# VH-VL binders against E3 SUMO-protein ligase pli1 (pli1): the designs that were tried, part 33

Target 1, 154 residues: E3 SUMO-protein ligase pli1 (pli1), of Schizosaccharomyces pombe (o94451r108to261)
Amino acid sequence: YSRPFAPVVHSRIRFRKSPFYDILEQFNAPFVVPACVGTRNTISFSFHVTPPALSKLLNDPKQYRVYLFSTPSETIGFGNCLMEFPTPQMELRINNQVAHANYRRLKGKPGTTNPADITDLVSKYAGPPGNNVVIYYMNSTKSYSVVVCFVKVY
Key: E = the ipSAE of ESMFold2; O = the ipSAE of ESMFold2 at other seeds; V2 = 0.75 times the mean of E and O plus 0.25 times the DockQ between their complexes.

## First folded at step 23 (VH-VL; framework fv_spartalizumab)

Design c5 (from c1 with light chain N35D; at its last fold request DockQ between E and O 0.70; V2 from the best seeds 0.73)
Fold by ESMFold2 at other seeds, look of step 23:
Structure c5 (fold): chain C 154 residues (1-154), chain A 121 residues (1-121), chain B 113 residues (1-113)
Amino acid sequence: as target 1 above (154 residues)
Amino acid sequence: EVQLVQSGAEVKKPGESLRISCKGSGYTFTNYWMHWVRQATGQGLEWMGNINPDSGSTNFDEKFKNRVTITADKSTSTAYMELSSLRSEDTAVYYCARELYEDSYGTFDSWGQGTTVTVSS
Amino acid sequence: EIVLTQSPATLSLSPGERATLSCKSSQSVLYSYNDKNYLTWYQQKPGQAPRLLIYWAKKRESGVPSRFSGSGSGTDFTFTISSLEAEDAATYYCQQYYWYPYTFGQGTKVEIK
């Protein structure tokens, strides 16, 4: 009798403003990282750097960066989303290379986790094959939405 | 209010150089790439090059690569374009234009008023 | 270098008529992975700087009247003024921003009879 109501799909995530960077462009529709209680899980998706973004990145790679963001899926649509990873022990790979970022949130300080700077692992080429993202994680009690964004850092 | 104010009209002789200024106000100057576009009388628009005013990085159309210099002064929020070895074909209106910051960057959302340059003997 | 060819060179129309302008690109300006065309339309009146009207081929800039619209994809683009007004007399330019050097079409002049 009960059919699932089609979920609202948000095309963009509005993160809380940062004093350290501006988000210039989102490269992918929010990708869902499902809750994974009592088990481990692996997800993967792809994104492509746009031609105008690639031009800026190649010109000024210290100022223009590619960041991976994550926030609990339930908070999308309310604005001022806080940066939070599924678990501090997750592993992120970009194009089969391990990204080394701090996934840890400071105790009692929501939104203290930085997005992952994946710039040095991103293909500096527009078009195929694009960039592959793999996340290995376990025991995530929430669903998370992940986007890769083009940013300018201060 | 975003404004781009260019230096005044110039009359030059062949072989001379010109230097046009473009002062930006009402926005964070170092966040936006600045472009230079010219237009000969009764003709279309021609992109010359650009600058990231924060880093000083530049790109040029190959037609101008050895004659054009583009610079920016962060302390005065002013971009400059210099064109050397002028010839009569360089007679045009020269515009500075600000690039969009987000999403559709590469599109110009604000333009200077234009600087008329006449090159004649 | 991406060459943009506009047609016709001149349109002479009466107020209230529909103006249709073409811009053809020598190579695609569509990025298939985001489904965006990196093409912009500008309006330029005599003695004035160009004014941004449309970006991403079809997205209207804020403050631009709804009678202006853009369509097309890949290599073939159309700019339309649905009901021409006297103030719309101008030259219209397309511009690509897919890759350097950025290039403009040669323009279509719209005249009001």
Scores: ipSAE 0.755, ipTM 0.886, lowest interface PAE 1.2, mean pLDDT 90
Fold by ESMFold2, look of step 23:
Structure c5 (fold): chain C 154 residues (1-154), chain A 121 residues (1-121), chain B 113 residues (1-113)
Amino acid sequence: as target 1 above (154 residues)
Amino acid sequence: EVQLVQSGAEVKKPGESLRISCKGSGYTFTNYWMHWVRQATGQGLEWMGNINPDSGSTNFDEKFKNRVTITADKSTSTAYMELSSLRSEDTAVYYCARELYEDSYGTFDSWGQGTTVTVSS
Amino acid sequence: EIVLTQSPATLSLSPGERATLSCKSSQSVLYSYNDKNYLTWYQQKPGQAPRLLIYWAKKRESGVPSRFSGSGSGTDFTFTISSLEAEDAATYYCQQYYWYPYTFGQGTKVEIK
């Protein structure tokens, strides 16, 4: 008889290239935000800005940013992942501060959602306790994977 | 096709100033930090400082901070290093080096050919 | 400032032998939160600029022969040439890129007998 299929574990998400920024580094392993229909859910995880990234960020905060990305978990292994938040009914907090981003989904326009720019909310030194991410959400019909990346913006 | 081409060898007297150019080609000049590293004859490598050619932001080793100036000209894809108040101890080969763009940035994946500078009375 | 100390200063070996080079850092260059060591190895042949071989202490740069490898963590690092070839005669430098100023070890010269 057949053995159960072992799932592939992906450590890196390959997003579709953008003319507005380059992804330079991914700070965390993809964190799963489970589907949640008709209920509320909360997830949290941590990430740390690396010492070389912090040096660039402190030197040039207009050019170097920290973005939070999200994509349907089912798409991670295929490359050219599209930026999409789990649901418009969500709140993102970084170090207990509310982040402001457009969570709206546009009908017929997948991948037009911008990642959340969380730069001004992240810790500006390397070391403990790092950065805490909390997502409060409801009515996400899919599982999503979330990463925080270091980017250079144009 | 990444290439860093430095200005030619120089002979200087103590107290003079040095200015070395480094022209980058085969890549997007403004995306990569440029570093300056020197090496006295038969000795090790010594990091002097760097520049973000896009913003003009710089960092320097403290031992050079009062004597070194690093600039970049985006229109010519050229970085410059100036070292003032030269001493005989500044006799060295001076390199420009390009920093990696992604993941392990802080390492140098391309180097200029070096500029030999001799400071003697 | 992070000081890197390399040993031995000179290593004279025959073709086919294993070369083992040490680099010790005065402070840890391991970022414990990602388990990466911010240490790089370069090769420099006489009259040439340095060549990047290994970054993150153990990750080989594209096009670098597999006989070159790096290991170690924190403050103690090793660079190995598994079977020495004549063209490997060079000086090898470690470099840290954890924090400014970036610093290099003083070098280990590998000579072929």
Scores: ipSAE 0.763, ipTM 0.888, lowest interface PAE 1.1, mean pLDDT 90
ESMFold2 (binder alone), look of step 23: mean pLDDT 92; pTM 0.941
ESMFold2, fold request of step 24: ipSAE 0.742, 0.721, 0.724; ipTM 0.881, 0.871, 0.868
ESMFold2 (binder alone), fold request of step 24: mean pLDDT 92, 92, 92; pTM 0.939, 0.938, 0.938
ESMFold2 at other seeds, fold request of step 24: ipSAE 0.726, 0.742, 0.721; ipTM 0.876, 0.876, 0.873

Design c6 (from z1 with light chain S58Q; at its last look DockQ between E and O 0.93; V2 from the best seeds 0.78)
Fold by ESMFold2 at other seeds, look of step 23:
Structure c6 (fold): chain C 154 residues (1-154), chain A 121 residues (1-121), chain B 113 residues (1-113)
Amino acid sequence: as target 1 above (154 residues)
Amino acid sequence: EVQLVQSGAEVKKPGESLRISCKGSGYTFTNYWMHWVRQATGQGLEWMGNINPDSGSTNFDEKFKNRVTITADKSTSTAYMELSSLRSEDTAVYYCARELYEDSYGTFDSWGQGTTVTVSS
Amino acid sequence: EIVLTQSPATLSLSPGERATLSCKSSQSVLYSYNNKNYLTWYQQKPGQAPRLLIYWAQTRESGVPSRFSGSGSGTDFTFTISSLEAEDAATYYCQQYYWYPYTFGQGTKVEIK
């Protein structure tokens, strides 16, 4: 006797380990960036830096950073997720300021896309109002899941 | 196996300085903040301060200001705590403690064996 | 500074009984945006260093027996030993790690009759 299956909702994304940083904490539940072919779309969400993370960030801003990660939504249940932005035709804003990142995809070289270092755009306050993320994009052929993480860099 | 090994017991007189070492092994020393916590005989635990061993950044409880110095030596994986102008009320067991690396950092997942310090004339 | 007040000071119970310990914080240690409480419980036996049992108020550290649990939120926290064993005789401390300076409760000593 089989029971109905509920859709799986993943609260955490497990990215492939990098020699250049360690992911210490994920600040938000994965936010879905829907596929968008032949049109433009805009999404937004928020995240908050936790009090212990803020303390480390303020003490050692060279070593502790805030990175935005993205991976195809279909892969988030399998672990070892690879960093990939929805489309090179996108703009990322954090608290209404343009973030710098390489959105390019390199065929045959998965895992070469770097997460966006958004540290300098993040509010250095743990309480309200938090941080606003806006993504303007077009021509994303897949759905992507986006998280903001606290990292230690080497 | 993660180990924190502290220097041995000390007997001090009021006005002297104390210097305790804490050598970490079995993990990447520079990834983890190191904390110092003391416990007077029959009393509770008292947080003194911490250090990021990689950067040298420190934080201290204000009640120890101007008396406590915390340092770390990356090459020997050893943290040090110095407490100056000792008083009899500084008689305590002093612990080093390693902070969790991810998620719930700020809690201490490994502790040294403790260093008993007696301050008496 | 966030003050943690534990009660009772001493709890004397027989093996198999439930031990219930309280920790009250002078300020909330709940971060509402992630719904986590920045509160930790330690066990300390005589002559030994403290041992981490529970973090985030309710998350058991790896290797900690299931009879140990934590609950509560904001300013009021409870630590429970569901069926007391002789080896659980120890002093138990809560600690907050929301803001510096980190602070501990004064401890609850659990004795086995």
Scores: ipSAE 0.733, ipTM 0.875, lowest interface PAE 1.3, mean pLDDT 90
Fold by ESMFold2, look of step 23:
Structure c6 (fold): chain C 154 residues (1-154), chain A 121 residues (1-121), chain B 113 residues (1-113)
Amino acid sequence: as target 1 above (154 residues)
Amino acid sequence: EVQLVQSGAEVKKPGESLRISCKGSGYTFTNYWMHWVRQATGQGLEWMGNINPDSGSTNFDEKFKNRVTITADKSTSTAYMELSSLRSEDTAVYYCARELYEDSYGTFDSWGQGTTVTVSS
Amino acid sequence: EIVLTQSPATLSLSPGERATLSCKSSQSVLYSYNNKNYLTWYQQKPGQAPRLLIYWAQTRESGVPSRFSGSGSGTDFTFTISSLEAEDAATYYCQQYYWYPYTFGQGTKVEIK
């Protein structure tokens, strides 16, 4: 016996802590990438780097980076979310340029996937036109929530 | 818990230089940008510049750029500000301040006790 | 640079009264894409360093009493003490952190009668 629940909407995703970076700011509300079994789909959204983040990025681009994160939408409410891409059959473009990232997940080893470092593809100006994210993908068995974050790396 | 402890008061003559230290404790020194802000007696606050203690990168208000040097020593968790070619209008209390690490970085959540500097001839 | 102008210069009020302070910015400090205003309010008592009260124009720092609040957007900002207590006698400063150089308002001194 089941009934619809009102969805819980979370404005911020709390990822499991990493020894390799700290998340300093989330630039966008979580964007849903729907499940897509046996076919392909395309989604897009935009984000903007904030003025204080831009200042840090321009000062120290080796230490400050822009990462794209993904996690199954169903896990948001539990905290300690693990980094996981929707499918290895995907292409990520930032401002119409292909991002180089490893989308593969080690089977049975959740949290082994690195976020995508998209720093070199994002606009280094605050304000218009911002940054466009396009994901081409196929065969994602779950819905995923995607955020772009400002990080400090070690 | 978090403390910023500055070096003691100084009395200077015009044309001399000053050097103020700011030792941070109770937190990871290299994670937080450190700022320098001064306040003349009975006056408002004036931002001078900052440093990323991890990289050594700095920013300065243009009015101080030729006279201010900001450095940090990771091994002692201490930031330094030097101001050269002192004038009587440099008489002020000098503060170090730590900015927030996440989200609203650029605001200052911890301040040193201040260092009173008097420049008189 | 972004100039912040505070008014009035001095408020002299009795305990329990509402204090209302203005901060006006020469340029907008609102980033429209996240709807955040990059404006901070500090309290400073004589002989002490400033104390952070409010950031993002309206968000109270942890441990700050709820009688302190901030409002406004873009270029016009207000700081309010809803029911003034004797310990609130201090000078209050606004600060912008949108771009360098960071700048402060001239301050508003709140005195308790």
Scores: ipSAE 0.738, ipTM 0.883, lowest interface PAE 1.3, mean pLDDT 90
ESMFold2 (binder alone), look of step 23: mean pLDDT 92; pTM 0.941

